VH-VL binders against 7-cyano-7-deazaguanine synthase (queC). Designs and how they scored, part 10

Target 1, 227 residues: 7-cyano-7-deazaguanine synthase (queC), of Persephonella marina (c0qst3)
Amino acid sequence: MKQSSSIIILVSGGMDSAALLWLAKKEFDKVYAVSFDYGQKHRVELDFAKKLTEEAGVEEHFIAEVPHLKGIKGSALTDRSVEIPSEEYPEGPPVTTVPMRNLNFLSIAASFADIYEIENIGIGVHSVDSPYPDCRAEFVSAAEAAINASSVMVAKKKNRITVYTPFLGMTKTDVLRIGLELGVPYEKTYSCYRGTIPPCGECATCRQRIEAFRSVGLEDPWFKKER
Key: E = the ipSAE of ESMFold2; O = the ipSAE of OpenDDE; V2 = 0.75 times the mean of E and O plus 0.25 times the DockQ between their complexes.

## First folded at step 1 (VH-VL)

Design u2 (from u1 with heavy chain D100G Y101L G103D G105S S106G E108H P109T L110P; framework fv_ucenprubart; at its last look DockQ between E and O 0.22; V2 from the best seeds 0.00; counts 0 for: pae E 8.5 > 2, placed apart)
Fold by OpenDDE, look of step 2:
Structure u2 (fold): chain C 227 residues (1-227), chain A 124 residues (1-124), chain B 108 residues (1-108)
Amino acid sequence: as target 1 above (227 residues)
Amino acid sequence: QVQLVQSGAEVKKPGASVKVSCKASGYTFTSSYYMAWVRQAPGQGLEWMGLINPSGGSTWYAQKFQGRVTMTRDTSTSTVYMELSSLRSEDTAVYYCARGLYDSSGYHTPFDYWGQGTLVTVSS
Amino acid sequence: EIVLTQSPDFQSVTPKEKVTITCQASQSIGSSLLWYQQKPDQSPKLLIKYASQSFSGVPSRFSGSGSGTDFTLTINSLEAEDAATYYCQQSYSLPPYTFGGGTKVEIK
């Protein structure tokens, strides 16, 4: 029941992208992966991405350097002078926002897709009302349009590049359930924004992850209770 | 001054469990610090067992000890615990807790302070 | 996992002589190498961090060098109090943060 097509997946090393990767392996014939070094504090996630892609058995895993994002100030993810908060995110874009991050990522992924003649790009955005503008459905549609309009492959072959977003409209818990069913090794995923080993448990992504596991009656592999 | 004080020597039978404590003083359990456990069998070298982030409680165990080791912390008493179950004679060793600091990248810096060690003897 | 191989396992040295201990990593670890000193019946003590940076309070006769896969701990002039076992440890990327097998230095 696999699609007779190829896909390149944006893989960060986090739990959502891991679920996406495993889903892609189930749904597509050939799976490629791309990860990004953009000066994030939790750069350690790249090490997890490498292990995940290896275990999943991707055709090729690309590591893309995005140096211009390293220069972005004001974001807690890239600016060393801005601390990762320990509280939940307020309404609106949180301090962990990197402006235009996913647009940049999709653009880079699209370049690879174009060269390798891959017709699908997978990204693990899930929340419909995400505080991040570049995680919303509107963004995905606009990005896809831009990618197709700018693609050499599309122009020549008259095909189409599709941005694959299977988790749109889902909660983090929903995505987790899918991953669990697929057998995602969540103990090999990393979601912490602080980049500490082991994860801090205090940042928004840690808390969200812990809560997601709790909601399905499980403990986060990183935060298991004593026997 | 920073001090790590461990619990006293233990004598256990094979199959039993042991829980060693490490009380920290001179600093607080913040996200800047981690605690590792290292053991040393008699006349042997140092063996890395795992580490805990005492602020959040997350752990990473060496594969060799997975399923048998549990590291926990009590922030109210600034104490870290290491429990090893299904003890074997080969588990006879001095067990150390050691403090480290996360560097700016989140990775580990050296162990700058060590506990005095806890001898655990496993014998029939 | 990354394996650290120390050499030699043991050496007996006359005071005031130079001591050289090597640590070889199974893969490149950049500068993520640590050196510890452990005297009999004592806990290990940190000597060198990041391959070449001396820890606070460490005598100047101790120095570390190297990067990538090959590292060296040097004691320029051995003193009697330096009789100990020395261990290298790597902290590169993800755990396990393995130790070398140790090098025992005795005073001749």
Scores: ipSAE 0.817, ipTM 0.905, lowest interface PAE 0.5, mean pLDDT 93
Fold by ESMFold2-Fast, scan of step 1:
Structure u2 (fold): chain C 227 residues (1-227), chain A 124 residues (1-124), chain B 108 residues (1-108)
Amino acid sequence: as target 1 above (227 residues)
Amino acid sequence: QVQLVQSGAEVKKPGASVKVSCKASGYTFTSSYYMAWVRQAPGQGLEWMGLINPSGGSTWYAQKFQGRVTMTRDTSTSTVYMELSSLRSEDTAVYYCARGLYDSSGYHTPFDYWGQGTLVTVSS
Amino acid sequence: EIVLTQSPDFQSVTPKEKVTITCQASQSIGSSLLWYQQKPDQSPKLLIKYASQSFSGVPSRFSGSGSGTDFTLTINSLEAEDAATYYCQQSYSLPPYTFGGGTKVEIK
């Protein structure tokens, strides 16, 4: 049975947000989506986000610009002088880190939630010990508190806004299993940090994606051999 | 300016193989661009065969050509190759290479520039 | 496989008249539709990308419209040089890319 409430989902075009979008369509009455243009090298994700939200049948799909994150020095996702690594850095925040990215994203999503009187904000964070500080449970809790303290809707209606994180504590493989059961069209998702078509198969996101599919006995649709 | 220059016309007998080349210039061959192959039989429409990412060498083929088509690249000469084996008379066609791009505006434009075409005639 | 159906297959048009070509997709493809022009013995040339965006150097008489399953290419005032076969192509589902069957436009 669907919850009798509304949600706005942060949709990147990747596997995790696609699974979240399909789960939200099953669990909530009204589903909105927001995607972010922050000058990322993998802007191709935005087109896949548009395809996914259209297929899911969301109420509205917003595309928000985050201009102050464009050209951030030192992040491989936004600084074109920094190479996208072939493997995830094993210690500390990886070179693909964009400072306060999820905080900016949740703040923008919260503005839409406040305007449209949406009661939930969904973000596809997963893994209990994420190397990204803004993907951890402590961050999500603090962000939710700040959102509720500043919300006009909450002040007027006294209903809390919940930051919905159903995949927190799950591996990418766990999230993929859920998405497969939900019927997510993974051939329409895109994860490559380099932004190439076809995907490079060598960056951390491509490798994690390939391994997730292998772990459930499947081949990633992007890398499936023709025979 | 972007140019894609293909090898010359070929005449083959049934059962033979053909290897067509496409040399790229006017852009960074191993950047965000890929290269696709599209054929057109006489008086017929366009048919996609597959694509290659020149940077990593990854390939995607149409199932109709599976087991018969192979796409490769040589980064030192900015050249892609398409080899089609076990040729049949139905493979008589003009074979085009075409450049694909995902641009900075987030739009996918698979075939923005095309080679001049290579006529492959398969006859007994 | 996404199937693209073009209409008409053939059209003979008086110079300066408006030409309309339609492309229908077997499922929704958003705005992921391109239009190409192919003149006899020449390579295809990109005209329109993302359903309605003109490629560089394309004359303003060419325009594209539509979204979802129904798309239209319009030539507002046909010129002699526009005699060609026109193809739509979807970029929504990448493996495989698929093309419409083509529409041949000739001058009356």
Scores: ipSAE 0.006, ipTM 0.450, lowest interface PAE 14.0, mean pLDDT 81
Fold by ESMFold2, look of step 2:
Structure u2 (fold): chain C 227 residues (1-227), chain A 124 residues (1-124), chain B 108 residues (1-108)
Amino acid sequence: as target 1 above (227 residues)
Amino acid sequence: QVQLVQSGAEVKKPGASVKVSCKASGYTFTSSYYMAWVRQAPGQGLEWMGLINPSGGSTWYAQKFQGRVTMTRDTSTSTVYMELSSLRSEDTAVYYCARGLYDSSGYHTPFDYWGQGTLVTVSS
Amino acid sequence: EIVLTQSPDFQSVTPKEKVTITCQASQSIGSSLLWYQQKPDQSPKLLIKYASQSFSGVPSRFSGSGSGTDFTLTINSLEAEDAATYYCQQSYSLPPYTFGGGTKVEIK
């Protein structure tokens, strides 16, 4: 038994946030979750996020609406006039970029952390060279500094808020292997950016997920092969 | 108006295969909708067979039919196909295609439009 | 897979009386339960989604209730055109999206 410790996890319903959630349940006594509705085409991810947090048994799962992101023109994730690409990660920011998405999300999570006096904020980033600028180590470090500079709890208690990024520097396959060891129910996770049921199988996130399962000798529950 | 039009009735011998078509119109075929296949034996209830996502062509089959069923689509004609092989007399049924909508606000998937049904009779 | 058990299998009802049909799931499915009506020689028609929301164009005499494992379809004043077989279906999580065995409602 350990002293009480708390974390709030950004949960999207995808594989990486599921692995982080299961890891956090093992390492922290109180686990909170927050998910975001920003008008994404794949809003079905919120359904899967809810199923995951219910299975994990979190203290509370917040759904935060981000209305200013709902109207963003030019992102494939929120603008129906822009098609979601089938290509692998391009050089430079992809059309699926939602401006400053994780900066918005971390700031909202930080406000919950201040109110509930939670000292850890977890995010499932795992690549130093992600095509999304707000998934990189440089961004995480800057965001943590801004959060600590802004926190009323830190100012009053002289403590620190840590942005918990245990998967930084890992591959998708590495994170999947950790999640399998932890018993993550991957049949309750969802990755498709097109938001379809079943998942489309051809967008970049679907292809990454399929390849990750194949790399560990498994079939993705969504993309089972006959016999 | 949304419409699903299926191919006509078929009579088959045991051991043969059947391929039923379902042509969609009145909506964007590759949008957030999938197509399911449901069958109904004479005097019996509805039995879910599987589904296909017209975007990308991914499929999911009920365990009972795995190895015997194949679902495909042709996006240029907005048509879904269901092929059932190694037919037995107990496969005699009306076969329906049905459009499924994932309604993220309600967290489940209603079948809002159904085809007219295709009778497949398997007899010696 | 999730098994849905409907009750009763058959019900003969005087016009204008109340009809109650139940559906029990083998595990909790939240509100992921649908109801369909099928008249003889016709395709099924969606009546209720989210366990309790009427689909567009469905008469107000039809209502649904329940969550978790126990669900009910109610016809509060049976009309002649309501003679049909009624099916529940679950759409929880991954496929398969299974159906109940059906409840045939006849006019007495």
Scores: ipSAE 0.006, ipTM 0.577, lowest interface PAE 8.5, mean pLDDT 84
ESMFold2 (binder alone), look of step 2: mean pLDDT 89; pTM 0.912

Design u3 (framework fv_ucenprubart)
Fold by ESMFold2-Fast, scan of step 1:
Structure u3 (fold): chain C 227 residues (1-227), chain A 123 residues (1-123), chain B 108 residues (1-108)
Amino acid sequence: as target 1 above (227 residues)
Amino acid sequence: QVQLVQSGAEVKKPGASVKVSCKASGYTFTSSYYMAWVRQAPGQGLEWMGLINPSGGSTWYAQKFQGRVTMTRDTSTSTVYMELSSLRSEDTAVYYCAREPYSYGTDWYFDLWGQGTLVTVSS
Amino acid sequence: EIVLTQSPDFQSVTPKEKVTITCQASQSIGSSLLWYQQKPDQSPKLLIKYASQSFSGVPSRFSGSGSGTDFTLTINSLEAEDAATYYCQQSYSLPPYTFGGGTKVEIK
């Protein structure tokens, strides 16, 4: 049964946020989306986010600019001098880490939720042991607490805002299985950190995506040979 | 030799449409490069019209041209097209295609330009 | 949209003199500013990318500087072949990319 409440989904154009968007369309009456322009090397992901939200049929799709993260030094996602690694994560946070990225994103999404009186914020985090500190359950819990302590809507209406994380504790393969059952158009999703068309097939996100499809007996749409 | 070769000059009447082509050679058309269209009216400055990704066909248009401009590509011929409809006299300009490499950062730029196509709109 | 204002519109310069062209953005664009040279009846050519990085094959007399809202193109010692119109462009915001109005440089 669909919930009568509304949700705003953080949509990146990638597989996990696409699965979340399709799940939200099944479970909530009104679905909004927000995508972020932070100067990322995979600029093309915003095009895929727009196509996905259009196909899903959201109430409104917001594009929020995060200018202080544009051109940030030291992150492989935004700094030209730092190459996107082809290796899987070694030790410590990856060089693709953008400082406080999900904190900035949840804060911006919370502002939209407060303005539009939306009761839920959806984020596609799926691993409690993520190499990114701002993708972990502890972070999500703290962010939700801060949002509720700061919300004008919560203060006036006495209704809580929930950070909706249905994939916490799941593998990327688990999330893919859910998305396939929901009918997500994965050929319209994009995951490459290098931002190339075609995707590089060698960065951590490309490798994880290819392996997730193989684990369910399918070929990644980006790397299928025409038949 | 890396090259962008555009179609020849056109003369159109007001209200007509024009379709200008830009053929790429010497590089992989669908890999690592976007293509933009920039116009220049006689004696005036450069005006950006839009950008296309030849790989997926995604487009970005300047608001001024929304509803009148359409950018497409043919991957089999390595050609990008710019079609402008409902032509007016102020659309008289040289139309350029320009190549944008995929940036490893935020420093996007046009590294190669076509020779230009003069479109004249007159009665 | 981001508006780029170039100054001066026109200048006539003696050979070997230093030429300075400025470009002011209506909002901060970091270092996402480009400089192009266009000679009469020719296509534009890239000179400087990311505010200060010379494009390959560009003579060392051309240099760019600035960040945020104020940018400068400098031609250290003007040569006859430098007679052209110079344009700045921002690549910070898409769509649209925007160009400055241009600066025409003539040799005396």
Scores: ipSAE 0.000, ipTM 0.419, lowest interface PAE 18.9, mean pLDDT 81

Design u4 (from u1 with heavy chain Y101K Y102G G103Y S104Y G105D S106F Y107S E108S P109G L110Y F111L; framework fv_ucenprubart)
Fold by ESMFold2-Fast, scan of step 1:
Order: structure tokens, then sequence, then C-alpha cells
Structure u4 (fold): chain C 227 residues (1-227), chain A 124 residues (1-124), chain B 108 residues (1-108)
């Protein structure tokens, strides 16, 4: 059922944000999208974000540049000298960690929400045991509190901004099942950290999506084999 | 002073393999710089072949050359190698190595210093 | 792969005249576009990185502009030493990086 409200969705071009976008189109009257250019190696994902938002029919798709994250050394996603691992996430925060990425992204999305008087911000965080500190429930709760404490719209109109996290506590398989039911065009989603076309199939995000599709009895559209 | 010095010209028969070297100096070979290989057939444009990370040895090849090209490095001599097998007459070209330096990430790479080129002639 | 279409193929230009070379990408590449100069029997040399940033030591008469799919290299006052073939290259996606077909600039 559609709510009489608006939402801005953080869209990466990947599977989880695509599922979130399709769910938001079903649940909200007006859906906006924002994607982030922070110099990531998988920048090609932005092309898929644009295709997905066009197909979903959002009110407006914003592309926000985050130039200070472009110069970050030590993260495999932004630092060219650091190789992207071919194994699943190691113990502790992965080498693909970009410091406070989701905090930066939520604060930018909150600025759009405040300007356009949007009452919800959607982010596709999932899994209770996320290796990234800025993907956990505690972080989401604190970010939402800070957003509401600083919002001009909230102060003037007394309407709260909600950080919408419908997949929190779900597995990637659970999120995929929801997206399949919603009709998400997964062949138009892209997750590879290396930024290759076709995707490499061996980085952590490629492995996660291959396994998610396998867990529901399907082949990842990118990795279908000839019979 | 950054220098990339390539091995000398080669003449090969069809079906043979060629291995071209590129010796780097004037910077830390295993730092954040990658090394690309680009070829140019006589009178034709530039064609990107592939890229190697000298630090880790990771490689990326253009699909056209996949299965025929192999890029390797020797960190003790600061040298990158490009080996092309199953040579045909259309592989006759000048082969360049070039240092690939990005703005701070891979998506903003650029080829800032180039070797002098190695002419490989495949004579039928 | 990203295809770069470069135009014109050839220009014969009088010294001191302005030269404009264009490069069109088959999809948006942001500012991940480079320009190289190659003189006969020499290796290419980097002129412009990130669409509009001059590489160190490049004369100020060379400038780059554009973003997304449409890019331009301008030589505002052609010198005799500028007779060369000019190539654009994208660094947005790999493999492969791709080059334009080249523009040959000759002095009249």
Amino acid sequence: as target 1 above (227 residues)
Amino acid sequence: QVQLVQSGAEVKKPGASVKVSCKASGYTFTSSYYMAWVRQAPGQGLEWMGLINPSGGSTWYAQKFQGRVTMTRDTSTSTVYMELSSLRSEDTAVYYCARDKGYYDFSSGYLDYWGQGTLVTVSS
Amino acid sequence: EIVLTQSPDFQSVTPKEKVTITCQASQSIGSSLLWYQQKPDQSPKLLIKYASQSFSGVPSRFSGSGSGTDFTLTINSLEAEDAATYYCQQSYSLPPYTFGGGTKVEIK
C-alpha cells in the first residue's frame, strides 16, 4: 500500500539498492533517488543506477559527487595500489572499507530530503552481522537522530525524517526473494568491486550475489553458463 | 627521472611467441603505479592490450588478446614483460609499455611515461 | 566496451590558427578522458588528464574540456612543433581502456 509520503533512495546500481528502489515504488507516493560518485573502482555501477532509476520512474535522480573520498588511501575500493580481494570478507572490517562512507552518504541524502521536503531516506543495509560498522542498526539509529536534530524542515513543519531500512536483519537471500517477487530486473544490476564488464566473479560482492542466486535456485544473470 | 627502457626489435615467424621487456627506473617499481601495454600497427592507431600491477602481479587483458597475452614482472630487476603467442602477420606493430598513474584511484588512470617502443615484425 | 569516436581524421592547418579535435564516448565516462600527442617515430606523450587538467610541462596553448560523452582538445595557436597525431583515451572502465581513432594535424 502506498503511503501518502515521499522517500529518497540511496541507489548504487547493485542488487540490494535495486530491491529497495522497487519496494519504495510500491510503498511510497513519490520516490526520489540519489547515487554517489566517490571515485570508486566500480564506477560503472553508476551507469546501472541510472538505468534502474529510469526504468523505475523516479521523480528525480540526483548524482552527488564526494571528492574528498576520491583521494582516500588504503581502501581497495578507492586506492588503486590496494588490490581488491578475491576471497569473502575477512575477520574485522574489510580492506574494501571506505571510512564513514554511509555516514557521508546519509548526510548528503538528508540535505536533499531537507531541501525537497522529503520525509524518508531509504538505505539498503541488511544482515545483523555486517562487517561494516556503518551498516549496523546502532549506526542507523544514531544517524536518524542526528538528521532530525539538524533538519530545518523538521523544525518548521514538525514532520520527522525516517531512515527507512526494511532489509535490516535480513540476509542477502531474503532481500533477493523480495526483489524477485517485485520484478526487479537483476540483469540490469551490477555489484563487482573491480569494475569490469563482465563482472570478475571472484571479489566478495560477486561471490555474495552468486551465492544469493544459487540459494533461491537461480543463476546470477551475469554468470549464466552455456548448457 | 622516470625512465622506461624496452628491449630491442624482434623478427618472428608466424606461430612463434615474442617476449618484450620494459625496465623501469626513477621511481619505486612496486608502489601505486601500474604498467600498461599498448601496441600500434604501422600507420594505425593505438590499441590497449593490458595492464599489470607490479606490486601484486595482478593483470587485466583486453578480450581480443585473452589466451594469447601474458604479462609478468620481476621485482628484483624492476622489469615488466609482455609475451604474445601464436603470432600472425597482423601482430606486426610497435609495442609500448607505459606507466599508469591514477588520480587517487583506478578509474582516473593515465599513462604518464612511455617506453621508446619495440618493433615486432612477423614475417610470413 | 566503451567506443571513442574522434573527429576529424585529418587537419592541415596554418601556423598560429586554432585547432579543435573532438572525442565522443558511446556512454557517459564522467571526466575520465585523456589526450595524447604522438609525433612521427616517437612514443605518445600525455597532454591532458581528467578531461581538462594539463599534465606537467605541457604548453598552455593546449586545453581540454567536456564531460559525460562529449570532449574537446583545443590548441589555441598552433606551432610548427605541434604537427602530430592526437588520441583520446577513456580510463572510466577496464578491461579494456580504449583509444579514439586519432586525428592527424599537419602544418600547411
Scores: ipSAE 0.000, ipTM 0.408, lowest interface PAE 19.6, mean pLDDT 80

Design u5 (from u1, 24 letters changed; framework fv_ucenprubart)
Fold by ESMFold2-Fast, scan of step 1:
Structure u5 (fold): chain C 227 residues (1-227), chain A 124 residues (1-124), chain B 108 residues (1-108)
Amino acid sequence: as target 1 above (227 residues)
Amino acid sequence: QVQLVQSGAEVKKPGASVKVSCKASGYTFTDYYYMHWVRQAPGQGLEWMGIINPSDSSTWYAQKFQGRVTMTRDTSTSTVYMELSSLRSEDTAVYYCARSIYGDLPYYYGMDVWGQGTLVTVSS
Amino acid sequence: EIVLTQSPDFQSVTPKEKVTITCRASQSIGSYLHWYQQKPDQSPKLLIKYASQSFSGVPSRFSGSGSGTDFTLTINSLEAEDAATYYCHQSSSWPYLTFGGGTKVEIK
């Protein structure tokens, strides 16, 4: 008999991690989830992460606090003195960049993977041309190598840990098509960087989300007319 | 029209339990809606007790009521129940159910439809 | 727990006058504040959601403003039917919610 395949998914409450969660439920025998509280302005996304993981039926959902990222100066996502821009800058890392955010997140998820003997860590990175350095293929490869070099489980030759990135190289529209096919409840996903309810419709993540729905012939559930 | 209809008034002794019902109609009960319970003591303000998601039975309770309140639902009758145990005289209040939307429409955690209220009187 | 303090707790107002009700949060809640109207012996009704967004069917004389810790509900020109108790309500600590103590508005 084969051993159960297991994965821990980084769930933000947004569209991409929701699609990843639903895909993981189809592909793996045991699915765990971890979400991060780093003092982000869009903290309400954590409420949606909890609902998504409950609906998906994960084995366990962990909430990990990252206090050293709370209130970090200079990032619009954590520094209350820096306004969330209505559009992303075309050059260089945007003002919403939190230094080493995905590296911190993967290292924390790797600790859970090592302790619970989970073989895979899933992260919903998807853009080849991402302005965030910690969303690129080169970063994922380096992080996976560092995780395996540091793992007690791997050192004992029990299991290797794989960083699972099925959407790498895909557009947000490609990821949305996959999620729609899987039956993701997009009404329960939240992407706004400003952290407002309703979503502001003006920040880069709101605009990308609206455009992704439009590109597949649908209206974003958050922006349907009430009358 | 969307409507929430609650069960009738109750009179209970201290130490007893009360179970209030709230029947929903005019919308899909298990879609993207929460049901809240809010109480109001005579002449006092509104006090939030807790929330249930009828779709999956997930519940969250105010700390003050944790361990005494239980919220459940029956999808076959589109009904939510709120049971409060170990009743004391200070639990005398009108108990309201109220719906909030979090899904498909751009309505948010505001409570857009309310039941008519159920008076629960706790007396010796 | 986030505490909401409303002021004034009572006001008696002449018809057609402007009414201002304030709600102050014990900590910053962004725009996660909602306003309800409750007439005697009736259930509450949603007026304003997310600090400033009018709910469907609510008369234009009602408006909300504010962010962070300080919020205001304004009735631009009071009508007799507006005699009611008004409550603010926060959803910033979702799924755990709280209400303000209420402001009773009556006609002189």
Scores: ipSAE 0.000, ipTM 0.410, lowest interface PAE 16.9, mean pLDDT 80

Design u6 (from u5 with heavy chain S100G I101E Y102S G103Y D104L L105G P106Y Y107T Y109S G110A M111F V113I; framework fv_ucenprubart)
Fold by ESMFold2-Fast, scan of step 1:
Structure u6 (fold): chain C 227 residues (1-227), chain A 124 residues (1-124), chain B 108 residues (1-108)
Amino acid sequence: as target 1 above (227 residues)
Amino acid sequence: QVQLVQSGAEVKKPGASVKVSCKASGYTFTDYYYMHWVRQAPGQGLEWMGIINPSDSSTWYAQKFQGRVTMTRDTSTSTVYMELSSLRSEDTAVYYCARGESYLGYTYSAFDIWGQGTLVTVSS
Amino acid sequence: EIVLTQSPDFQSVTPKEKVTITCRASQSIGSYLHWYQQKPDQSPKLLIKYASQSFSGVPSRFSGSGSGTDFTLTINSLEAEDAATYYCHQSSSWPYLTFGGGTKVEIK
């Protein structure tokens, strides 16, 4: 039997949130989804998020606009004057960093959770040593504390809100193995930072997903030879 | 009232190029809708040519048209353009623009609104 | 490329009879199949989206069913105004989309 609680999943259209969505459908009674429009160059991922949530059969799919993150100067993900790099240097956060992106996203998702009395918020963060500060365990813990301190639902002495992060401490390969076992349609996931179809194969996210598939003895569906 | 209004019929000689326009009204042009171009040769079926995101000008073209087709947009006039170069007699067709269907702000890629069509005749 | 095969190519039907049109995909496309109606010298119009969801304003005599590779469009009782060519369209390989070859329905 599934858990009797509800969850809202942050769905990007990428591999990790797709695996999380399929896992949530297995583990929770009611699954909601929220996706974010923040002016990202890979905006096509929003349509893949819609396809994935429709395929999974969620209760409702919310779209939240984050207009203050649109056109951010210096971030390669939103500033069209900054080229998406094919190589990342080890110094500090990558040029693709959008400041406090996941903090904004969790705060917005928490608003939906509070209104709909949803008990869990799912986010597909996975790397222990992520170069993005807002993908780390200490951030998730602090965000959960702030959400519960601010929640109308919790203040009414109802159940606390939990930030559900089942993939923390896992590699992309580990997450991919879980998703393959769950039957995730990876041919319908999209991760390219450049927003090209087909994906560029050169940006950090393309390289990571290609290597994850190869590590399990498979070829990334996007890069299979077509006749 | 959502509408897509296309430019008028064109007659071109082989080797020329044609640029068809599609003006959107009744909705936010740069919303979550994609604009598609579909053609239909006389007595034939529908053939998908490509897609443009009016928000950021991202485009994807069917392999058959890659190198000959260019899709662009002008946000100030809420207009999408489809330019086809190196015209051949086989390019004689009605060219349609069509909006990708939206649900909760997303495009399903079901085409809910279509332009009236633009007849392009290629003959010498 | 996903190929959509429609059957029959042509159907001549007596008014008030039931019409069925089949669309078969070369590989599984889930429920990402849509149906359009095109009357002579007119633009296509959306009838059914996502295999079975009726578009707003479409008469209840039109219905869609199927999943995976086999899909059907049904007209329960054909009216004269339904004489048209019907096309299926898949969005499973988004953004690269394909149409079926069409099924012409006429009254004779």
Scores: ipSAE 0.000, ipTM 0.425, lowest interface PAE 17.0, mean pLDDT 81

